VH-VL binders against Integrator complex subunit 8-like protein. Designs and how they scored, part 19

Target 1, 198 residues: Integrator complex subunit 8-like protein, of Dictyostelium discoideum (Social amoeba) (q54vk3)
Amino acid sequence: MNKIFGVKIDSQQKKRQQSNKNLTVFNNGRYLIYIGDIHFDRKFHREALRYYLLGCGLETAFYSDPVKTSVTNSKYLTFLSRRIFDCFYFLRAPMQAIVVSQFFGNLNQTCLVSFKIIQEEYYQLDTNYFQYIWELPLLEILLTTFTKQKDLKKIYLINQIISNPIINENNHPDIRKNFIKNTKHNFWKAISSNYLLQ
Short names: E, the ipSAE of ESMFold2; O, the ipSAE of OpenDDE; V2, 0.75 times the mean of E and O plus 0.25 times the DockQ between their complexes.

## First folded at step 6 (VH-VL)

Design e11 (from t11, 68 letters changed; framework fv_nepuvibart)
Fold by ESMFold2-Fast, scan of step 6:
Structure e11 (fold): chain C 198 residues (1-198), chain A 123 residues (1-123), chain B 107 residues (1-107)
Amino acid sequence: as target 1 above (198 residues)
Amino acid sequence: QVQLVESGGGLVKPGGSLRLSCAASGFTFSDYYMSWIRQAPGKGLEWVSYISSSGSYIYYADSVKGRFTISRDNAKSSLYLQMNSLRAEDTAVYYCARGYEDILTGYEYFDYWGQGTLVTVSS
Amino acid sequence: DIQMTQSPSSLSASVGDRVTITCQASQDIYNYLNWYQQKPGKAPKLLIYDASNLETGVPSRFSGSGSGTDFTFTISGLQPEDIATYYCQQGYDTPFTFGGGTKVEIK
């Protein structure tokens, strides 16, 4: 689905999920994350990812609201982003893993883990996920690697992202913050569609 | 320009009620969670209440639970705080604040604040 | 509730001095700590978010560091316009809680 049709379907889905939450007597999101951890520990990374995405979806009204900090899983947020990163990495989805590394809250750690993945698996990076990179140092690492590998198509795609004035910090702070927020939202919707809906 | 303008403050007797409003402009109000934060005269900051962008998630400080109700009208870009059963200790400047949230990491901070509206509860 | 202990409650320093304020959380809050500046009669202004990130438009003389339970806020080269009360705030869990504030004044 393109963004226009996706937005309409998403609106109906959000209304349905809001109604369903009103009928729930206990917090299912926390329980789903717990089930995800059980699968992760058993090395069932696809099942773990599915439960993590469902749990986060319930906690965020399917990525339309921030994670509710009063719930018990709020203590787990940083660790959860690393668990989801590991799931993508072990599932051989390196580009999705690189996107998730931006959620660690530590740019140096993001660049460190992403650099290793990019060096090892540049040939497997799914270009459909390039649009979800917003950290300029990470874009520079990708550009440098693709330049060394002489991958003209990937160089072109990364340059299109870097050329967006919103990304390069010379804009009003709110414009950049809103762009990044929308990019994060769109990423989690794309991931949920790809990994939860077959 | 991002702007938050509070109104509705004033003098009220103990046990009375007041409704505070916050008019937002310069940003897409429906994309942000909003909070009320208060400050008693000569004292520090106290977070009062939070409401998510959709209005689905609401939380209150224990000191106001059961007495205050936070709400929002995204069509009007407005935030409200209905205050009932007011006590002398509720006397404070009430600030409307915009929250920023990372969807997965839950980093929450208040990047823009209104000028505040004074609520005085006195007999 | 997560208690935030801020010290000192007040300090006096000269223009050009390095000023350091500390904040302790009663439990591990990772890096979910923010710093605000409040000038007399004005609303608070965000200076630092997520322990160490400088908000856009804020002078580089302000910095933050720390993680877990211990956090530090520093003003390198105090200026007259920096006279204000500074507050830390944890964003890890609700209720969000603020430190008691540190009043910074010039000698």
Scores: ipSAE 0.013, ipTM 0.529, lowest interface PAE 8.4, mean pLDDT 81

Design e12 (from t11, 74 letters changed; framework fv_roledumab)
Fold by ESMFold2-Fast, scan of step 6:
Structure e12 (fold): chain C 198 residues (1-198), chain A 123 residues (1-123), chain B 107 residues (1-107)
Amino acid sequence: as target 1 above (198 residues)
Amino acid sequence: QVQLVESGGGVVQPGRSLRLSCTASGFTFSSYGMHWVRQAPAKGLEWVATIWYDGSNKQYADSVKGRFTFSRDNSQDTLYLQLNSLRPEDTAVYYCARGYEDILTGYEYFDYWGQGTMVTVSS
Amino acid sequence: AIRMTQSPSSFSASTGDRVTITCRASQSIYSYVAWYQQKSGKAPKFLIYAASSLESGVPSRFSGSGSGTDFTLTINSLQSEDFATYYCQQGYDTPFTFGQGTRVEIT
């Protein structure tokens, strides 16, 4: 068993994940994640994020394939999501961090960190990322805060999301599931476009 | 070496229950999502259920939803599948399988399988 | 549910032959397909994932290709141990679904 990102990982799983030795360094997703970790540990958060996104992009054909719905299925993926969350937080991209917190697989943690960020970084919340929120409790936290601030534009935008029939009505579960999958895919494509150089 | 061993199968009458178990060894069980997949005699493979690494999320095939219950005990490296209200069409070899989990993407494929345990539902 | 259709249902072949099995998804599944080999009375064996990535320990005569809806498994220079039933499987969405299988039989 080996320890990576503070998580113990089966040696066979690690060996398989690193097994494509015919790829160049820039085409090996796992190697790029390791480089990201080195930069993160040195507090080079933008460079760490770039390598994390490039590594994830290689595994998903540069986000042409949808990001797997079960990213929280793995302790390692949960820990990687935390690293990406921390990168956005330290780069002062709080709305992107809030979106990434939905990948933690623990809704209580998502709500706790998001509430703190919303309070501390209110004026830095990029409304372009509101469309990537799918958790109803998080949408309610945002709505409550914006109502308290009397921010009519943000109230309107969040109400549009909450009022989406796919999100808040008695629809077949598969409809909501597919909507969330597409939302995740579109988010990773958007951040890849915004944070990776051409 | 990765090993999965199923037990608990048998012959049972319609409407009754069975509990299947799968004991894992040779890997860090608590780090992997797990599956049950079945195969009726002379038929193809049918996915039955998925359980996440920590037991927090479970998904079931529509044909078994409400009748089958999936659980895991990470301290004992063991999976359980409770089969209730069994029907003749549930007759199959039941395999437990380890979810292939790419560390970056979490692809859900089936990389290691047990030998299977036969469940026969007949009058 | 995403339907996976394999062709042919059976294939008659001799050792040394090149065998190609196709799998078609009812909707785009990008590259989220795996291939399995099953011998009579045995559990399936994992061969290929993400359409084209070969599992460790699987002989290089096996290869996969395709994206979107159309996928292929190719066995170059068929060996005696390769006579088996092959299944494709989509990992894009639940319920996870398998093709109906292709039996590779000796001529």
Scores: ipSAE 0.006, ipTM 0.521, lowest interface PAE 9.8, mean pLDDT 80

Design e13 (framework fv_ponezumab)
Fold by ESMFold2-Fast, scan of step 6:
Structure e13 (fold): chain C 198 residues (1-198), chain A 123 residues (1-123), chain B 112 residues (1-112)
Amino acid sequence: as target 1 above (198 residues)
Amino acid sequence: QVQLVQSGAEVKKPGASVKVSCKASGYTFTSYYIHWVRQAPGQGLEWMGRINPSGGDTKYAPRLQDRVTMTRDTSTSTVYMELSSLRSEDTAVYYCARGYEDILTGYEYFDYWGQGTTVTVSS
Amino acid sequence: DVVMTQSPLSLPVTLGQPASISCKSSQSLVYSDGNTYLNWFQQRPGQSPRRLIYKVSNRDSGVPDRFSGSGSGTDFTLKISRVEAEDVGVYYCMQGTHWPYTFGQGTRLEIK
C-alpha cells in the first residue's frame, strides 16, 4: 500500500462517513427541535420557526409534500404548538399565532391569549388566515372586537365563517371533526409555503 | 422521595359511579403524566387512560372512553379518575402510575405506582 | 389493539437457577423516533407492580443486575440469571409504542 495515496483515500472515506452521520442528525426531528430552541434563545425567531416546522414535518416532508394529512396530527406539532405560537408572535404575525393557539388543547387558554393579541395587535391581523379559525368562542371574540372597532370588512369576513353550518355545532360531530382536520391540513400547507418554500 | 397515595377502598352498586384520587408528592406534579391501570381479581393489567396535569388533556382507552373521566387539581397535586355506569366486571384494584414524555429522550411509562384502590361492585 | 403474548404462563424454578420469560407482540414495537417501548414489570403478592426494565434492556435504578431484558421488533425476553426467593411474583411485559397501551397476560414465577 502506498501510504500517500492510501492516506488520501482513507481521509475521503472518513469524511464521507462523518458527513453521512451529520446528515442523519438533521433527518432526526428531535435534533431539528433542539437546533430550533438554540435559535429561539438567540431571538432568531424565523430560523427557530423553520427548524420547528422541519422537525414536525420531516417524515411527512410537508415542505416538499405539504398535502400529507398526517402533518396536522403530528405529535411534534401538538408538543411544539407553544413554541410555534411564540415564533409567530415575535415575528409580528399575530393572526398566525391565534390560529396556532387552537392547537394548545385548552380552549380557555386559546381564548385568553387570542383576546390579548387581538387587543394589542389589531392592525396586524392578516385576514387571509381567518379561514383557519374553527373554534366558535374564538370567532365570537373576533366578532365582538371587530364590532367595537366598527370594522365592517372584518365583521363581514367573520360572519361568513360563523354562518358555515359545520362551525355552529348543530351538525353531527364527525362532520365537524373532518372539517377541522382539513382546515388544519390546509393551514400547515399554507405556512410551509410561506415560511419554508419561499 | 416520589410518592403516589391513593384514596381508600370503595363498595358500589351496579349503575353507580366511583371517583378515585391519587395524590402526588416528591416531584414537580405538572412535569409528568399520570396513568390509570386496573386489575380484576386474579387477572392481568389493563390500561385505562392518562392525564397531563399541566394542560389537563386526557387520553382514554377506547373501551372505557364513554364511562371514564380523568381530572386534576394542581393546587393539591391530585389526579382523579371517575368511572360511571359501574358493572360487576369493573370490580378491580385501580392503580395510578407516573409517566413521562420528552421529544428528545422519548417516553417512559409507569416508573412509580400508587398503592392501589380496591373497588368492589356488588348488589 | 396490539396483543402481547407471554410464555410460559406458569414458571416453576429451583432457587439459584436461571429463569427466562418470552413476550411477543402482534406488531413491531419500534416507534418512529427509533425507540422500542417494551417494558417489564414485577408484581409481588399483594403489592403494586414495579418497573424492572424500560426500552427493552434498560434496568431501573435499584433493580438487581440479575435481571436483564433483550429482544427487538416483536420478540422480547426477560432473564433472571439466578432466581432468589424474593423474585416470586407475576411478571408482565407492556408496550407503549401503539395506543392504546397493552400488557401481556402475565407469567407467574414460583419456587419448586
Scores: ipSAE 0.000, ipTM 0.437, lowest interface PAE 15.3, mean pLDDT 81

Design e16 (from t11 with heavy chain G99V E101D D102E I103M G106S E108D; framework fv_tocilizumab)
Fold by ESMFold2-Fast, scan of step 6:
Structure e16 (fold): chain C 198 residues (1-198), chain A 123 residues (1-123), chain B 107 residues (1-107)
Amino acid sequence: as target 1 above (198 residues)
Amino acid sequence: QVQLQESGPGLVRPSQTLSLTCTVSGYSISSGYYWSWVRQPPGRGLEWIGYIYHSGSTTYNPSLKSRVTMLRDTSKNQFSLRLSSVTAADTAVYYCARVYDEMLTSYDYFDYWGQGSLVTVSS
Amino acid sequence: DIQMTQSPSSLSASVGDRVTITCRASQSIYSYLNWYQQKPGKAPKLLIYAASSLESGVPSRFSGSGSGTDFTFTISSLQPEDIATYYCQQGYDTPFTFGQGTKVEIK
């Protein structure tokens, strides 16, 4: 815990753990994610999303640092990404869901779920989030769909992204890596502003 | 549960090609992350050679780029290193390793390592 | 390329001592610094990532701090099993580069 109140609670609980070795330290980030799960199970997806984002924010210094080791492993991060994905999907925010699918750590799953959403929710695709897509196969799926729909505006917007040499040129993974880092940071800032700061 | 294991010849003649394979268990190399080679000459420090992204894209250390090729075999869950035109300076323990890309903020670090394979370049 | 300079190259300390190792980058790497432990004949093991984040399963006596160009790794109370060589590594840009290592021994 990195908040002043959270640091105080951790300090007190650690003292008690030293006198009783069976105690477990309290974790506010996990508690917020747990509250998110309660809201998710009740189908309160917007409130669940807010708690997930706040819990992750506490664990990452508001998306400036990586997830803390107390909650870090590949399965847990995949679980959190899928929960956030589900929230956006059920809130009828399909483009945000498609962006979050890039966080799954499995490009084939990213393409599969995104293809389905693009086909089913075409008219709900918010073009403001196109800038947060960095996976070339996903951009190609979008371009192919928009071409078949003859959607000139969306074709133009996706072509602007694909025309970025960082995205389109193979064999430049270093430059692409730094671009993806910046894109992820900007995405989480935008999402936090839209769903937490309102 | 993720394990990496190097295999390949421990002795290579000068001017020939060093070839090593890394077998990965517990995770599919095509599902994510970067799969890397790092070497360590006897009694010296660590030197990064390169990595292959789960999509097949590669990045090599510029100091070795002209001699290095990395490939993946997704059917066997393996990735390999070829280093051409070897000299005595290439004698080292070669490690394969995974580069974990922390998904939310893209911090990169080596989280799993093979045990290392000593390759000696000698006549 | 980003050059990493570690100090000291070696140190000797007693069990229970506080041990500090420093690492300096030739340019700002923000918090993209990792620390590894390597025991003789073994592969390196991740201890700290992103300058200050403790890897799962690693004892709490290990900690990291710093940002930009100057970084510190600390063992708050040295244990016999901590005898090893420690390496910093920048993950900001490729090629990834390592410090030259610090050998930690017990007096």
Scores: ipSAE 0.018, ipTM 0.565, lowest interface PAE 6.5, mean pLDDT 83

Design e3 (from t11 with heavy chain L104W; framework fv_tocilizumab)
Fold by ESMFold2-Fast, scan of step 6:
Structure e3 (fold): chain C 198 residues (1-198), chain A 123 residues (1-123), chain B 107 residues (1-107)
Amino acid sequence: as target 1 above (198 residues)
Amino acid sequence: QVQLQESGPGLVRPSQTLSLTCTVSGYSISSGYYWSWVRQPPGRGLEWIGYIYHSGSTTYNPSLKSRVTMLRDTSKNQFSLRLSSVTAADTAVYYCARGYEDIWTGYEYFDYWGQGSLVTVSS
Amino acid sequence: DIQMTQSPSSLSASVGDRVTITCRASQSIYSYLNWYQQKPGKAPKLLIYAASSLESGVPSRFSGSGSGTDFTFTISSLQPEDIATYYCQQGYDTPFTFGQGTKVEIK
């Protein structure tokens, strides 16, 4: 009977080891980001986006945790944000791309790429994502464009956002910081729901 | 390896200014993170004092803001705390700590701490 | 300011016991909560960040959970080296605030 139990335990241990190995592979967010890059290079932008979001989600507990890397975290996240931006752009989700451009860590780059998208994809701007814009220069670009287009509805919506005292950056930097934290969290929750959870 | 080390007088007279310096090794204070002070009175809990961001901007605990100044010396890779008009209530172990803020999520936490320096306010 | 309340203030348990500490915020802080371990005479050490994320090098017996206002910290099997005071800390808004601490001791 000892040999029977020994064989059964060995079989169970091997299955557990295989399961643990598979979990480690799938729980390695950086591996999923790497797979995302492979899909991106093959121009499979939807698949690349899903892997980027899932990989970043596993690295960050679905955007609840910071990404820890041996390289400067800000450079890593800037690179990843540009990849996610490109995915949204090629998937014709221009408003999501504009929101993601705020994560570049360079406001001039954010404004430059967003201006081009707003000019090219004006009629595809999903107003549900306007609530995730917090950069004043970007809001001004949107307002100026909508004013030139005489789009009263979009002018109204952007003015509602600009009218938020927290966005104006004049009185309470800490309050603005916390508002932006909450806005970022809500954005990634919405994106994960729309692209990962169906 | 990142290391933080507090230094400064262990005894300060009431009404004077408490001055502490944190020396950082293994990372440049101007390259990232925010650099913080946290104190702990004997037998009590932790109280955050404030931080200086890698850019030089500062944020202080409102309860201490009128008395607190934080400075950085990038050439020595140090940042300092000055707390004016001290009383016996300011007797505490003072820790310097590195604060991390994720640009995507905004999560903040302290990942490296100095060993702490006891400052006693007594005449 | 956001007030952080820990319960209990102290507890005594046996090696191998499951230990749970709770932390309550005076307002919603999402998952912007960290847990620190402090041994006597030592600086605090980060164990858990963002409510449930285990810091690298921290044993898997430590875990965190919760969101909004109610959070829990658990040691699944208490070890002698776990004797310390544990603090929660909210990172949602400045000033950053800590709970009053929970002292964990062995019976």
Scores: ipSAE 0.045, ipTM 0.628, lowest interface PAE 5.6, mean pLDDT 83

Design e5 (from t11 with heavy chain I103W; framework fv_tocilizumab; at its last look DockQ between E and O 0.07; V2 from the best seeds 0.00; counts 0 for: pae E 13.3 > 2, placed apart)
Fold by ESMFold2, look of step 7:
Structure e5 (fold): chain C 198 residues (1-198), chain A 123 residues (1-123), chain B 107 residues (1-107)
Amino acid sequence: as target 1 above (198 residues)
Amino acid sequence: QVQLQESGPGLVRPSQTLSLTCTVSGYSISSGYYWSWVRQPPGRGLEWIGYIYHSGSTTYNPSLKSRVTMLRDTSKNQFSLRLSSVTAADTAVYYCARGYEDWLTGYEYFDYWGQGSLVTVSS
Amino acid sequence: DIQMTQSPSSLSASVGDRVTITCRASQSIYSYLNWYQQKPGKAPKLLIYAASSLESGVPSRFSGSGSGTDFTFTISSLQPEDIATYYCQQGYDTPFTFGQGTKVEIK
């Protein structure tokens, strides 16, 4: 049961995993993701995260083709996002978990789980990851929380991000889509550097 | 087994709204996958119209986005296509299809298709 | 939009012949390329996904290869039931787009 923060995995996603017949060979990135699942089920979240990041990287060739890494890593993060979210949360990296929640593909769910984390962990949120928030509702939750706590440094940082004209919802949809795509890529590179490559 | 079946009027007048329904059996449309419409004008190739995700989120082909709406009725296990302001160019066989998504690789493809419904825009 | 170009647009071959169809994408789609078979009056049927992975229940005479922008679909020994139009389709980014089709006939 995956009831942490009220987030549940889709039962069809489990059946799809069990019914998937496109078996891969050892050292294939898919095999590494399966190993990640084994570690995740055993609550070894650090090992699970490393295997997920490495497996996705191998499947997407993220170091050999920047275009593929930018787009396909985003797809892989979306599919694994709930497990990676849990890994970051249990590794005491709540800001990274908030960023990953934006990959859920459901803004309501993103705001729900992230609001809970922000209310519980606001004093520990790593400001280096603020730049990877592209959902305005999350930025507003952060701003409201830091304003209530009178954290002037974090208020300033969030306001700088909100003031960025690229994030303006009145822009052409392609401008916002490109911004989100690039932001996802930069986040993927950052977490891979910090947790896989160091 | 999963089955998809299109239903709706075979004839629509110009400037009116084309409406089609896909009835799904063997799987709940709210439990997973992408639920898609694809059309094929007579003697021509396939054009993807859009999909509705199992959560209810939609994505449409930009070429049709201003005229297309997709909805679902989870109690009847159905999803529908509405295409407004139709012209003769919208005459086609319309297919509904299930988009499968590999959880490991993220590869996407259409694994189950309906038999298609010809819609003629005339008179 | 990612444009998909198939070659040839039609072909005819004898039973037992090797048939090759090519598909080119206007930009890299890595291995996010699918192949469908459409028999007259019927819906498309998935044959190959991820450029080279054979769908369950599809005969082994069908195969696919390629990555990036250039892809190849092969029928190793053409059978009478293979009369159809074949489409490539990129599953890399929306809007999902199809090639114009290759009609395969038997002489």
Scores: ipSAE 0.000, ipTM 0.476, lowest interface PAE 13.3, mean pLDDT 81
Fold by OpenDDE, look of step 7:
Structure e5 (fold): chain C 198 residues (1-198), chain A 123 residues (1-123), chain B 107 residues (1-107)
Amino acid sequence: as target 1 above (198 residues)
Amino acid sequence: QVQLQESGPGLVRPSQTLSLTCTVSGYSISSGYYWSWVRQPPGRGLEWIGYIYHSGSTTYNPSLKSRVTMLRDTSKNQFSLRLSSVTAADTAVYYCARGYEDWLTGYEYFDYWGQGSLVTVSS
Amino acid sequence: DIQMTQSPSSLSASVGDRVTITCRASQSIYSYLNWYQQKPGKAPKLLIYAASSLESGVPSRFSGSGSGTDFTFTISSLQPEDIATYYCQQGYDTPFTFGQGTKVEIK
């Protein structure tokens, strides 16, 4: 069972429904994601993104997933993150896409796709989203790129992030845990505010 | 359906080691999640003891770290708790639980619990 | 460690009443808060996760709200089967910590 913004999602896993007189029976989250897929396939990326975010991520929403899955499906999450990534990319929000690439679950893949974007779209990367990078390799790629471009402002911003000892990959996983949690939370919150409330 | 069941002695003498095992069914402990122990003294609240990751790494409550050891047996799909040098203060119902961490958000919660096992420390 | 403080420690209400429990964290835990129900002689049961998300199979009369340090758990219409002790739990950082619990009884 997976979720974004507190909403449980996973249509590809075994389902368990409990009998309860006061239980919401409609899987609104999954339905919204499905609608997102329809829009995505139609290349309506903005609409797709909205439905993905709504389906996965509204804590205060009336939408819930009444079906509990027995196992976590990492493949589904990767798939969903990829689609969200693509939405941002096609919406010309490359920095948001780069942030989402961190959710691919494969650092090599993350770096590969982000490298390409950074190299091609460095001039339109929204610096407001630099703060949501926790993978050091991505920061290094960004730093290298902007160093080459002699963009002192962006170099400075990235260096500020890199200089945070909590980002060090050599730290015990628990040390980075809070930082990553906070970063994830803040990122999705920001995205929700920017794309759902507008 | 995921099920957890605690097993072990219900009585332990002071200064001895409390040992409990949690048997998990319906899901492989090596496949994911945080496999946790939580205890509850009679009439009191809940205290998290620690967890063992699906990878085998452990994290313990600092208050108990020096006395706690968690192990896993993947072949039996079990994980265990050892608490050394027990005192009367360690008398509690001990629960094993599955800790879930959301991959995208990092939200963590205990979604499945065992029935609990009362362990009394008495001479 | 993050301390969780619940209020009240106990309450008695009538069937159909709205019940509200509060939980305060010693520091910001964002939305990393869960609520559990524990009936006598039973293990805790997850009701709410991520501050406001209802666990599957949980009746809709249960709800949670809040972020940061202050959180609220609500039973919109108390039922006889809701007699239990309720606990908040922060899932932000280890060690995970629980509130002291709120015992809910029916008049």
Scores: ipSAE 0.024, ipTM 0.638, lowest interface PAE 5.7, mean pLDDT 85
Fold by ESMFold2-Fast, scan of step 6:
Structure e5 (fold): chain C 198 residues (1-198), chain A 123 residues (1-123), chain B 107 residues (1-107)
Amino acid sequence: as target 1 above (198 residues)
Amino acid sequence: QVQLQESGPGLVRPSQTLSLTCTVSGYSISSGYYWSWVRQPPGRGLEWIGYIYHSGSTTYNPSLKSRVTMLRDTSKNQFSLRLSSVTAADTAVYYCARGYEDWLTGYEYFDYWGQGSLVTVSS
Amino acid sequence: DIQMTQSPSSLSASVGDRVTITCRASQSIYSYLNWYQQKPGKAPKLLIYAASSLESGVPSRFSGSGSGTDFTFTISSLQPEDIATYYCQQGYDTPFTFGQGTKVEIK
C-alpha cells in the first residue's frame, strides 16, 4: 500500500526534476512566455504552446516572475489562458481547449466559447480529457449536446462525472476546491507529457 | 507594497468575544486572494484559524468553527475576526495574512503577514 | 485533519554548517507544502512554496525538496541571521496545518 503511494510520488518527483533540467538554461518564465508569443504570432502554435507551458505551467517554471504577475494582474491571467486556449484550438485539440477555458476567470466567457466549440466539433472531442471538467454549467452544455446527438458513450461518460458527489452536491466549498486543485494538477501533468519534449 | 496591520483590544475577559481587525494597504481585498487569520500561543506553534475569500465566502478551522466569524469591509479595505466564548487557551499572538492561490495549479501559501497582535484572555 | 510532524524540535549548529529539517504529512499532500521562517518577536516569512520553489528575495542557500508525505528543508551554509524557528505548512486541504516548528540556534 505504502509502496503504491511511493511509486506515484516518485513519478511526480521525476517529472519535477525533468522539468527543472529542461528550464535550467532559461530560468526566466517571462522570457519563455515572450518567446511563446513570437511563435504564436508566426502561426507556430505547437512551439508557442511548448514555451507557454514551460513558462507558466510546469512546477519549476511557475516559480519565476510570471507567478507574481499572474497574482497581481488579472488581464495577464486572461491573456495567458486565452493564448493557451487558442493554441489547443488551432492544433485541433478542442477538448483540451474547452478544459483551458475554465481558467479564464469568467464563467460566462468560458461557457460562451465552449458552447461554440462543442456545437461545431462535438464528434471530435477527446474523451480522455472529460475528467478535467469541473464547472457544472460546462458539463450541462456537454450533456445537452451529446443527448441531442444521441452519442450514448459520451452521455455515459459525462454522467459519470456529474454523478461525482464532490461536483454535484452542495458540499463545503473546500471539498470542491481540493478536488479542483487535484484536477488542475493532473491536467497539466497530462498536457506536459503529451506536448513537451520527453 | 502590500502591508497588513492588526488592531483591536489586547485584553479580553473569559467568556467574551475576541474582536480583531486587519487593515490592508497596497491591494484591494475584493480584487483577489484569501485573507486569513493565524494565531500563536506564547511559546507554541502556529494554528490556522480561517480565511475569507475576496468574494466574501469563508472557511474556518473545524476545531474553532462554532466560535469563529470573519467579515470583510471593502470600503475600509479591512477584514475582521470574531472569536466567541474565549478562555485562557485563546491567549495568543494573532496574525492576519494574505493567502495566495496559484491560478494554474492551486498551490496555496501565505505571502504577506501582519506584525501580530497579542491578545491576553484574563479577568 | 492532516497532521504535520516536524523533526528535530531544535538544533544547534555552527556558522557555515549545512542544516536539514524534515517534515512528514499523515497523508499524501503531493507538493502542497510551504516553509516559513519566524525570527524572535517577528511574523512568519515565506521562504519556500510548493515544496521546492524559492520565494522572491529569499537567499539561494535555502532549499526544499520532497513530495507526497516526506519533505526536507535545507540551509546549505548557515548564517547568523538564520537564527529562527522554521515551520512547514501543508496547503493541500483545510484546515491548513503547521508542523510544530524547529528552533535553529548558533553554537
Scores: ipSAE 0.242, ipTM 0.676, lowest interface PAE 3.9, mean pLDDT 83
ESMFold2 (binder alone), look of step 7: mean pLDDT 92; pTM 0.941

